VHH binders against Flagellar brake protein YcgR (ycgR). Designs and how they scored, part 211

Target 1, 263 residues: Flagellar brake protein YcgR (ycgR), of Thauera aminoaromatica (c4kar8)
Amino acid sequence: MAELSTPSPASPAPLDGGRGDELEKFTLRGARQILQLLQDLITHRGLITAHTGGGHSFMTAVLKVDEERGRVVLDPSPDPQANRRALAAPRLTCVTQLDGIRIQFPLVGLGEGQDKGRPALFAPLPAEMLRLQRREFYRLQVPLAHELSCLLKAEDLARKPVEVSARVIDIGAGGVAVVVPTGAAEFVIGGTLPACRLALPDGEPIELDLEVRNLNRQTQRNGTEQLRVGLRFAALPRAADTRIQRYIFKTERALNAKARGGL
Key: E = the ipSAE of ESMFold2; O = the ipSAE of OpenDDE; V2 = 0.75 times the mean of E and O plus 0.25 times the DockQ between their complexes.

## First folded at step 18 (VHH)

Design MC5 (from LA92 with S107E; framework vhh_7n9e_1; at its last fold request DockQ between E and O 0.38; V2 from the best seeds 0.70)
Fold by ESMFold2, fold request of step 20:
Structure MC5 (fold): chain B 263 residues (1-263), chain A 119 residues (1-119)
Amino acid sequence: as target 1 above (263 residues)
Amino acid sequence: DVQLVESGGGLVQAGGSLRLSCAASGFTFSSYAMYWGRQAPGKGREWVSGISSGGGSTAYASSVKGRFTISRDNAKNTLYLQMNNLKPEDTALYYCAKQDYEWGYFEYWGQGTQVTVSS
């Protein structure tokens, strides 16, 4: 499954630069690996979204890598305003996907020029490229029918304990994402929720410590605002890990059977 | 539109204290979780602390826990970082950041305030 994402007219947004230390293990800095990855993008003719800041972006592609001069050659936009913004920006953040792998890299020092008589944009080779394999962050989307839940031990405005029963919307080896009503509790990235209880079908709830990793607002069809809370498992006993992996495997198997039209 | 202005940095001896401020404008401050990060010379930017929109939940990097205290005044649209028992390794440019609920992470907007801790 080279491309698993739903088609979207919206361009893929860059990962926040403040997350750089968390993504360091997926950051390529070796010149050989960077050149190879850029060559792969050229071969696949991958469309790249180049973000110039302020919510502005344009579509481009890497046309070639000039190894002798240490430069990457980009396709200019047909929109002259987009090209002017790109040339004025202190950096471009380039985002694309190759065979289900998210690729992101910065370009600085962008300039105009010609490549074999055609207009082109040039930049020095990036010093780093983010390469994020989906399998390393796989998350099973939990079917609504399962009504999987996690009891969160959180805090209110006064730092007093509150319990929030949250619906689990995805689950992976490293954590869950849940939804809660806006205002049900106080959440912050980096916050810890000790002794939460994850209810899986095959036994007693799992008691585990959770850490908040992301916070999104979601608006339901009825207009109600909810908060999506991404949670990491802090310490996961072997037995708990086994139960979680088994749930994921069984659910994947069942979902695959439905997708093939088992009935 | 969104503006975050950090202040309160300076030169301080090891063991000393500083209080950083972050003045926020261009958004409903009380609706957003807020964060401090820092960038030491030659290193990437590192998360330091966070506080929930109402102030009920706080979090700290292990390197600063027990020494730094994050707080907020929603009536004044101001975020604070009280820094005690400062060490030379705390030397960095300090930034505040606003939660981005569309992307799910936080973003830095300001120029930062320099903290330099001498032996």
Scores: ipSAE 0.756, ipTM 0.933, lowest interface PAE 0.8, mean pLDDT 83
Fold by OpenDDE, fold request of step 20:
Order: sequence, then C-alpha cells, then structure tokens
Structure MC5 (fold): chain B 263 residues (1-263), chain A 119 residues (1-119)
Amino acid sequence: as target 1 above (263 residues)
Amino acid sequence: DVQLVESGGGLVQAGGSLRLSCAASGFTFSSYAMYWGRQAPGKGREWVSGISSGGGSTAYASSVKGRFTISRDNAKNTLYLQMNNLKPEDTALYYCAKQDYEWGYFEYWGQGTQVTVSS
C-alpha cells in the first residue's frame, strides 16, 4: 500500500524582483485599504494558508481586526507544532483568495495569546497587502506601435451619449484597459458601455459590450492627467474571442522573438 | 479626514420604500464616483450601486435593478439611494463608499445604516 505522498503544496514562487514595478500597482499600503481587505476576509470567512518557511504551512483565518491595538487576530492551528513553527518564524507569508483574486500579505511579530478566552495568534497589522487580479497578470501590454483603440460609447455629465476614442494599453481574454482624457466621459464601476468598437489590426472593429471594473487616475510625464479604465468584456461572441486570442498570441510571439534578438 | 455618514435606514414591510443618505466630508465630493454596498447577516459585503462623479452614469447590481435608484447632490455633498419595492432579502447594513482612483476600486468609510425588511 504505497502511501501516496500528497505533493507538498509548491511554495509560492518568489515574486521575481524584475516585476517589482508591476507588483507595486497591486500592493495596498493604505491603512484603510488594509483594514477593509482584512475585514472582507473576516466577512467571507476566507481560509488563509500561512507559510512559515521551510516548506511548512498551516491553515488559518482572520478572526478579528483590533484597530485600537493595531493588530490582527488569527485562528491558531490545531497542530501545536505548526503553531510553534509560526511563532518561531521571522515572517509569515499569508496567501488567500477573495472573489477569485489572490491576496498575499506578510505578518511579522507573531505572538500567542487569548481572545475571549480562546487561544489565538496575534500579529501587528500588515504594512502591505498584495491583491493580484489573475486576469491582469495575463494581459498583454499593447505595443505603442500597434495603436489599438476602442471606441467607447459613454455618457457625459448631462447623460448625453458621447463617443470617446480610447487607446488600449493592455488586452486579455477577459477585457481591456484603456486610457481616456480626464473629463471625456462619465465612468462608474459596474457601469455598462454598450456597442463599443475594439479596433484590431487584422480587420474590422469588433463590436462588443464592456463593463467598467476599475478606474485609475494616472499622471503622465508631461503632467497631464489621464483616466485608466479597466473594462471587462460583458458579452464576447466566439468569433471575436478567437480574433482577440489570435492577436494576443501573435503579438506575444513577436515580442518574444524580438526579445531573443530574432527580429 | 474623509468622512461618510450613512442615514435613513429603518424597519419597513415588504413592498415598502426607504431613502438612504450619505453625507460626505473631508474631500472634494464632486470629483469622486460614489457607491453603495450592503452586508446581509451571515453574508459578505456586496456592491449595490454606483454613480459617476458628475452623476451622468449609474450602475446597479442585478438584484436591485429597477427597484433602487442612486443619485447625488454635489452641492450638498450627499449621496442618496432610493429603495422601492423592498424585499426581505434586502435586509442588510448599507454602506456608502468612495472611489479610490489610486487603488482603482472603492472604499467604505462609514458605519453603515441598518435596513430591515419584514415579510
């Protein structure tokens, strides 16, 4: 009876240092943002894998956020050895998912105590939390030379229909990010932009419905403020999906070839 | 400091109506998209509605579409949620949220206002 050694969960690959700038975009450092995200983890009873190093981990959950004391309360492991490892570790790496988004955060200064008469682990609030949207990691940065654009059908302040030609900065299977001039149109997360037109190099624009998922203000080097709008494909016809995937694949291949000195 | 203060919650019968208000201070209200979220007992916080900074664009969760109306008065720094045809499943703590254009999402700041819909 060969004991099927359950493959040790692969230690999360060290976030390669070269992607530091990209990771910064997904790193929360604001105290309120951190508190909100921790509260969301509590609300959703999110299970957290806490890595103690050396290939060891245990399952935990955030039980409480103590804002007054600036600490987080964690559920201890039922394994005393895991708790000892956790307490001995200079740093815990906590990994979880919320709404399909990977969340990673460090805890430093872990201590043992009691919360309401029950054993608990305590740590200072994390200084940063990484929120990684899976979809964003798989987005192709559109080369400037391709000049991809999306004609957005939006509304202005007066709720009048306006068309805004937006530059596409990244594209993935699930959506696009575009940049628009500040004040060009009104945007809100959850808003639908119907009958937009995505221009690809391989033919006629693709008509599609878009949903606003995020809004970022960006300041250009020249000091001009722009709005980055993250858009989800609300309904993508199969033919359109195929074209988008083909474009992504072709572009990635070309970029990789160039990076290898082949072009 | 940013402050959002929710009000207007209460107990209502199914089919009834409520109007929630959120008083905003500590930031340029007219420059930010605003949102409502809610948290029902034993459930996670969910997005309910959003309105653009100028009020030209609105969005609603499918569960409240056609029943709820989000609006704003930028002169009064106030966000509103008109809730009509309320259902027991609308029972929740309702929160006002401000867009964070650096993070790209929105943040809840207030303590919420309780809405209870009886059958």
Scores: ipSAE 0.871, ipTM 0.969, lowest interface PAE 0.4, mean pLDDT 89
ESMFold2, look of step 18: ipSAE 0.711; ipTM 0.926
ESMFold2 (binder alone), look of step 18: mean pLDDT 84; pTM 0.851
OpenDDE, look of step 18: ipSAE 0.781; ipTM 0.938
ESMFold2, fold request of step 20: ipSAE 0.660, 0.741; ipTM 0.911, 0.930
ESMFold2 (binder alone), fold request of step 20: mean pLDDT 85, 85, 85; pTM 0.863, 0.857, 0.859
OpenDDE, fold request of step 20: ipSAE 0.866, 0.852; ipTM 0.968, 0.970

Design MC6 (from LA92 with Y108H; framework vhh_7n9e_1; at its last look DockQ between E and O 0.56; V2 from the best seeds 0.65)
Fold by OpenDDE, look of step 18:
Structure MC6 (fold): chain B 263 residues (1-263), chain A 119 residues (1-119)
Amino acid sequence: as target 1 above (263 residues)
Amino acid sequence: DVQLVESGGGLVQAGGSLRLSCAASGFTFSSYAMYWGRQAPGKGREWVSGISSGGGSTAYASSVKGRFTISRDNAKNTLYLQMNNLKPEDTALYYCAKQDYEWGYFSHWGQGTQVTVSS
């Protein structure tokens, strides 16, 4: 009976993916901010993955914030072994998502007890919470009917230049997100894609340099895997910026009009 | 469990060279972009370099461009960083990291390897 060693869920290393300076921008250290975020997690009944180390984790939720005692109350695991691991861990790494934003925070000094007659886990309030807001810039979700595309100039596995036509799914002042078939090209965060072409509905494509900032694998409803690529405008001419802004404004106005029952 | 073990650090004089290695295990190495970062004393972690899963695409921080070369051997599950013309400002703990395609960034930093460049 080969004990299928359940692949120990890799303890989410702190998303050190940003420039150290960028991570700080996403780190909440204010007591009020932390309390508000925890309260938001309670309100939304956000499920939290709590990592105890050694590849072990369990699902929990924030049940209550006790401001008077300076502690957070967590839902214990239905698995007693998971709770024992949590209590024995020097640090619990909690990971969750709220409104599409990844939230990560450490808890130290876990204890068990009862809250209103129910078993609960207790920890001091976290000293910091990481809230990874994807982009500083508002991004417009591009209507499918607009069929925005970006011709990406990339390299394949053999370092051969390839051109990939990518659908633009969102656009903002700072960049675009596109989807490409998995394996269409090689991408790396920090990589530059020179002389790409962004096609807007209002005229000729805009030639621009793009920097890869994010790479997500997404599974479509049909089971097909796609790669979402977050791209920053590396250098945007003023004229191009104006066109992009105009497109965003016009599209937003149209969407709002439609939402209000306008044709 | 994902494991990343950095090695190859040490003391070197300015203008010298080092080659760092990162041994990866616990995941399909060839399916993931890999990265190097560093943390200088009293500073935050900074991105240094990245390489795509197949090695076809590479990226470098402006501070190391032209001096550092990232490479990988997928058969050996190993990431490399060749560092040439080292400067005192390159003094840092160097980490390797794995792409996280769920969250879009990189994660799973190793313990790091210390690089000290003496003026």
Scores: ipSAE 0.840, ipTM 0.948, lowest interface PAE 0.5, mean pLDDT 88
Fold by ESMFold2, look of step 18:
Structure MC6 (fold): chain B 263 residues (1-263), chain A 119 residues (1-119)
Amino acid sequence: as target 1 above (263 residues)
Amino acid sequence: DVQLVESGGGLVQAGGSLRLSCAASGFTFSSYAMYWGRQAPGKGREWVSGISSGGGSTAYASSVKGRFTISRDNAKNTLYLQMNNLKPEDTALYYCAKQDYEWGYFSHWGQGTQVTVSS
C-alpha cells in the first residue's frame, strides 16, 4: 500500500517525559541496549499500542529486528485506514509493558513492505527507548472486580474546586493511574492535588497528596472518551505505604494462584 | 500540523526580566494544557512550568518557583512565561510544548528562543 515517499527526518525527537531528570536515567540511547530491549519484546511477544495522532491508535508487535539494514519490523494493522494513518504520521508512539515494566519508544520514518512474503511495517531503529525499571514505576493492573477508586480534589474549567470519583486502574509503590470522564476536571502535568482519598478494600480511605505525571485520552470501542491520569504519591506515611503494599502483595498472590490453576 | 513559535528571548543581565511568548496554531489551543521547557548547553531537557487549559492550575519546577509566572491568553492562542530575577543558571534554549493526550506527556515544540543571562 502507499509507496514510501519522504519519511527522512534528521533524527527522531527524544522521548519527553514528565520531570526530565527523574526519567532520563531510564532512557536507553545505546544501540546495543536498544537492540537488546527490542529483542526482549520479540521473545516475550509483547503487545504494543501504537499511537498515530489525532486520538488514533492500533495494536501491533515487533516481529523482528533487521540488524543489517538497521530497521525494526512491525505487524501491520488489519485495518487499512490505521495503516494509512501510521504511514502518514510524523511519528509513531509505541507503548507496551514487559513483565509489568512500562516501555515507550518513538518510531520515525515508518514505511511499508514485505517480510517473508507477508505485509509488514518498517522503521529505522529508535534513537531512544524508555524502560521504567524502578520499583516506584512498577504498576499492578487492578482487577475490575475490585472496583478501587480515588476521590480527586481538582479544579473545573471555571477554576472552582471539584471532587471527582475516579476508578483506579493501576497501583504501585509510587502512585496510581485513574480514569475520569473527559472534561470532569482540569489537569496539568506537575500539578498537585491535595487531600485526595484512595479507597482500598481494607479499612478507611487513605488521604493522599498526589502529583499529576501523565495524561492520556482513551477512546473506547463505543466511541466514548475517558482521561487516564497518572498520579505520583507526594508524601506517604508508613501506615499508608504498608496498606498499599499489602494490597499489591495480596492481589499478586491471588493472580499468581489463578495462573497456576489454583495450585 | 501543530505549530508553536517561541519569541521574546535575548541577552539580559543577571537580576533582569524577560517575557517569553509562544504563538500556537493548528489545534484548539484552549482545549490543551501547555508547558515551557528549557535546555542548557551540555545538559538534558528540563521541564520548567505548565498551565491547564483554562489557566486555573499551574505548576513550576522548584528551580524557578517564585521567579517565573506562566500564563495564557486563549483568545490570542498565546502562551507566556514571565521570567523575573534572572540568574546565569537560567541561560538556555526555551521552548513551549503542547499536552499530548496520546503520548501522555507533552510534545510538539519548535526550535525555541534563546535566553542568555550574563554574569
Scores: ipSAE 0.527, ipTM 0.859, lowest interface PAE 1.6, mean pLDDT 82
ESMFold2 (binder alone), look of step 18: mean pLDDT 84; pTM 0.851

Design MC7 (from LA92 with S107L; framework vhh_7n9e_1; at its last look DockQ between E and O 0.41; V2 from the best seeds 0.00; counts 0 for: pae E 9.2 > 2, grease 25.1 > 24.2)
Fold by ESMFold2, look of step 18:
Structure MC7 (fold): chain B 263 residues (1-263), chain A 119 residues (1-119)
Amino acid sequence: as target 1 above (263 residues)
Amino acid sequence: DVQLVESGGGLVQAGGSLRLSCAASGFTFSSYAMYWGRQAPGKGREWVSGISSGGGSTAYASSVKGRFTISRDNAKNTLYLQMNNLKPEDTALYYCAKQDYEWGYFLYWGQGTQVTVSS
């Protein structure tokens, strides 16, 4: 009973949650760029988390790039079950950081073998690598003393409007990250929160539309759960942009002066 | 292991309707936002719709808004996409996806179900 339905592709691996078009500009696809980035990971001895799916992952590293065969050589796990899962997975999603820059890349076609007589894992060079350069989207960690908040106009579980005062934990030119208690409101990546209010220390709150970009559960020190919500400014008038940039600049300058005032 | 199995695709004439289902296992379904995406031949993955973990919030791509309705049944661990007024441009493999909250950047996709809309 072969070929009775349309062919199904292998499970596509994600590169980003929800809105993949925003990450295209951070995606490297040139062979030379990919080789150089892999070499940088080797030189800096970067540890890589390789996700095999189902919440399973293992730690690895790129040991070398075999340009002659067009493949990467990875350090196998000391746990044989992790290696078996990796070899059975249709795709490894590799995540690491290099000098604070988040690096992600897929590996497909993983195989087991030997390199100079030692066990190793092999895969063809990735066709793409994500380099999420954090400095392009600088995020100031907001000092607790500033008590920055953002009033979110969202919906509860019953689709009823709710206002949630959320503490701002970081802020940049393109958005904020906030924390809310779990269950205070419902969010979905791609959803828009209209007419929210960002309270800066100086002046009236800024009214702006926010787009949900990411959601992360976080456990506080006291064991309670909060939801970290990454929010992008959907549109930002120039006056609001200026106020936000001024806040970031002044706060960064004040923090740097405090750190260096003692010489 | 996370498993997402799509079904309900098929061949339909323009203006028709289909209802897609996604059976989920290997994780606590009610704790995660869920998504539908699609991939037309020769194109990259395209986000279609999303729904919050409790179902209280939804979002849609502009190309499908007003025609498609995402829903979920947390008791049955099942995600749905009601597709009405289908157009030939809706022809694609449709995938359901789960967000991995630990990373905030990963979606786990199923194998997909083919939707083909003829004129």
Scores: ipSAE 0.011, ipTM 0.473, lowest interface PAE 9.2, mean pLDDT 78
Fold by OpenDDE, look of step 18:
Structure MC7 (fold): chain B 263 residues (1-263), chain A 119 residues (1-119)
Amino acid sequence: as target 1 above (263 residues)
Amino acid sequence: DVQLVESGGGLVQAGGSLRLSCAASGFTFSSYAMYWGRQAPGKGREWVSGISSGGGSTAYASSVKGRFTISRDNAKNTLYLQMNNLKPEDTALYYCAKQDYEWGYFLYWGQGTQVTVSS
């Protein structure tokens, strides 16, 4: 009975995700920033998935930052084999999240020892940390009652043009996030969707070009899978921008009034 | 485990062509958008091209548009980048990357294949 070794989840590739230009924006290289982020991980007791390569990983946490020695202290795995793999790995890729933001950083030069009489793993401070903050700009969560929609001009698997009516879930000055049924169209980050139509409550749809910036698979409460598509306004006429801003402002005001007990 | 292995790089003269390949394993290849990126010496990684899971949609950086063509063979679990009319500024380590649909970006990279374009 050949134990089908369940393919261990692929070790995340090094701190290189997204568009190179965007990735740099999310990469922390400052010593102070790195230290602060590590301290935040300690404060929040953030669990970290440490990838050792070969499809192997273990759960750990940052226990301490030793600034004097320039090292980070990690909680060892309860599995001795995992620790051995970690120590043998040329690089440890640590992945975690804080406040919904993905954090990824490499550790090189892992060693074992004791911290205050307890077994610990030690590594030099990371030279860089990736903090993937999804949004540079404030996005208004669109009330369901507004039923904002965006008609997407996309292509299917056969590269046939298709139109997909997508619900807008959030909107900001720089773009929208929409949800579409899985398989409704083919999407790729960096792809352009020309001549789309954003429907606002205040008038005729706005025609605009959209660029795909993010793709998330989401499972609804009913078990249905949907694709969340983050879209950037590629070219927005001034008049359209004004309308969008007005909508956002008006909606925010209404939401705030409601939150204060207003009708 | 997700594995991406790039190949096809090398030394080429300006105006020449190369075809890169990326062999993918450890995941359902046909279910994921795939990407090419590159890193020039002393520069950060930059996005080069992307292709949807089924291959129905493609995207290119402005710097390579009209010269590079991304394609995929889902039956072979292989991603391709045809590079034509290569320029010295295309000199870089080229990586293939897998879409991460949980976080919404492409975060999984291979070891890369070196492309050097001489003047």
Scores: ipSAE 0.821, ipTM 0.949, lowest interface PAE 0.5, mean pLDDT 88
ESMFold2 (binder alone), look of step 18: mean pLDDT 85; pTM 0.854

Design MC8 (from LA92 with W103F Y105W; framework vhh_7n9e_1; at its last look DockQ between E and O 0.29; V2 from the best seeds 0.61)
Fold by OpenDDE, look of step 18:
Structure MC8 (fold): chain B 263 residues (1-263), chain A 119 residues (1-119)
Amino acid sequence: as target 1 above (263 residues)
Amino acid sequence: DVQLVESGGGLVQAGGSLRLSCAASGFTFSSYAMYWGRQAPGKGREWVSGISSGGGSTAYASSVKGRFTISRDNAKNTLYLQMNNLKPEDTALYYCAKQDYEFGWFSYWGQGTQVTVSS
């Protein structure tokens, strides 16, 4: 009787390629802290993206925290298929933002039922919640009209140098996220892309080294698959940092002005 | 189901060498970047090395750079870590992990293989 070693549920790899130790400071494990954060999500009606695996996700919200039963109540998807996937998944990865802070937590043991006569999903309280408070994680969503780009110097499958022009989708003090066509180059987390060129609207491109920190496959509305690459500035000259900060500030100001009915 | 089985660990003297293997199944191995991590007693998990899906790009932690070499055989669904000039601080449980393109980092690891480097 070969004891089928039940594969230990793969703890979600830390989202940030940072040293596991760095993520610990952002991980809430205290019951009270977890409850408070969940309550905050309820209060703010925070929309949550629940990932079921296989590239599938659905939008949900925390409806209630049942402390007596030690469970969280979630809003089911209007899509029955999504709910089935959720229930079949060994783990849900929930991702949301509160006050600009990314929050991530796993739910295990999902079930369905009713809460006050309404369909609901139930799960035990998460054992941990990741709250990424790092100012470093703030990313400005780049307006499409700005057409920021980054020329990536990477390698293809044959280890031949290739240059890939990538659209910058978000930018922060610590790095950028870009989108590239799938298969355009070989990427690996922790890999360095030397002598890349970040194009800002205010002048000549900035030459800099980039480190791959995140890799996400995204399917566009048109069905085309793209690779989102999170990149850290490996070494940023002070002058470049200033330019980037200025761009971010200026853009934020403009966006805020627009949101207030200005322009 | 994704399965990763690490092997090749053992006891070795400082300055010695080991070659770790990770047998992968349950997914299209050639479509995923793969990684090695390690966990020393009382410490958190540490990223060690990564290799792109096609093997064209590799990365190493600063602590192992120049000593370790990651490679893969996509035909055999196997990931390798050649470890040379091992040091006592390399003592850890070594595990392989699969890229998670949904969450952006790596997920799924096996039971690991113990590497112990004696002084």
Scores: ipSAE 0.812, ipTM 0.941, lowest interface PAE 0.5, mean pLDDT 87
Fold by ESMFold2, look of step 18:
Structure MC8 (fold): chain B 263 residues (1-263), chain A 119 residues (1-119)
Amino acid sequence: as target 1 above (263 residues)
Amino acid sequence: DVQLVESGGGLVQAGGSLRLSCAASGFTFSSYAMYWGRQAPGKGREWVSGISSGGGSTAYASSVKGRFTISRDNAKNTLYLQMNNLKPEDTALYYCAKQDYEFGWFSYWGQGTQVTVSS
């Protein structure tokens, strides 16, 4: 237990949405934005310093977000004393960085348990998260009627090139999530898929390199198992970025008009 | 239950080589992507490398690319990491991990094997 030292950074200011107007402009309170930011921390393997008070802290990570139960799953400390302090604390202040941007959020109601036979810490989703720079990335849930697709260039089980047409289920400035049948191709987190083609409604498909960030198994209503693949855009040309942003803006405008004209 | 047992660590001179092994049991090894991670003294856990279930796709952290090679033998339920041109900054506890398709990332199950690189 004493083999690894705990980090000893200067204690950051605690997250406190509403404690001063200067932080309010950087505070995210929308459920979708909070879920997206937590997913980004998972995707980037973000190391989090969790402060328990009294100058104590431990290193952790968000292992997953359980939307069904409305909670976040954290990696427990290998030091049992740190875990006991965390469970006894009225509030856990989590601090990390994502692409150089400081991220801070509180967790309250921390509990312990097991997740698929492994020790884990659990907490309700935070009501707010502080992102100390810009509100940068948003993931639009792609309407099914748009039939956005991405042609992936990957490998099959026999280690041979295969092209897979994958439905895009969400899209943002930094990437997409797609679904493919389980076993259609071989994926590994950190792997690069070169020369993929993203088909948008407004022109020729965009050729881009993609990096695998997440792999989730999902079961459709008909019982068919599919793989959700989280993909990051590599080096995206300005023109491609503009086309993606225009698609997102146009779709959001259409959805907002429908909501505004609702009953 | 899932078990991963790492071996092959040791003391080695800078510029040297080591081959790590990870023996897997308690799950269908050939159905899962597998990963190597490491933890240096005073540092957090760091992803090092990954390999798809069939071995057709591999990935490496930029700090090890060109020096480390991940491989697997699905008939032996064993994952490997060939480490060449070792540097003092490679000193760490190395552990393997199994893809977790419910979580969407990977999980560590072993105690790891110590690699120490002297100057």
Scores: ipSAE 0.630, ipTM 0.897, lowest interface PAE 1.3, mean pLDDT 81
ESMFold2 (binder alone), look of step 18: mean pLDDT 85; pTM 0.863

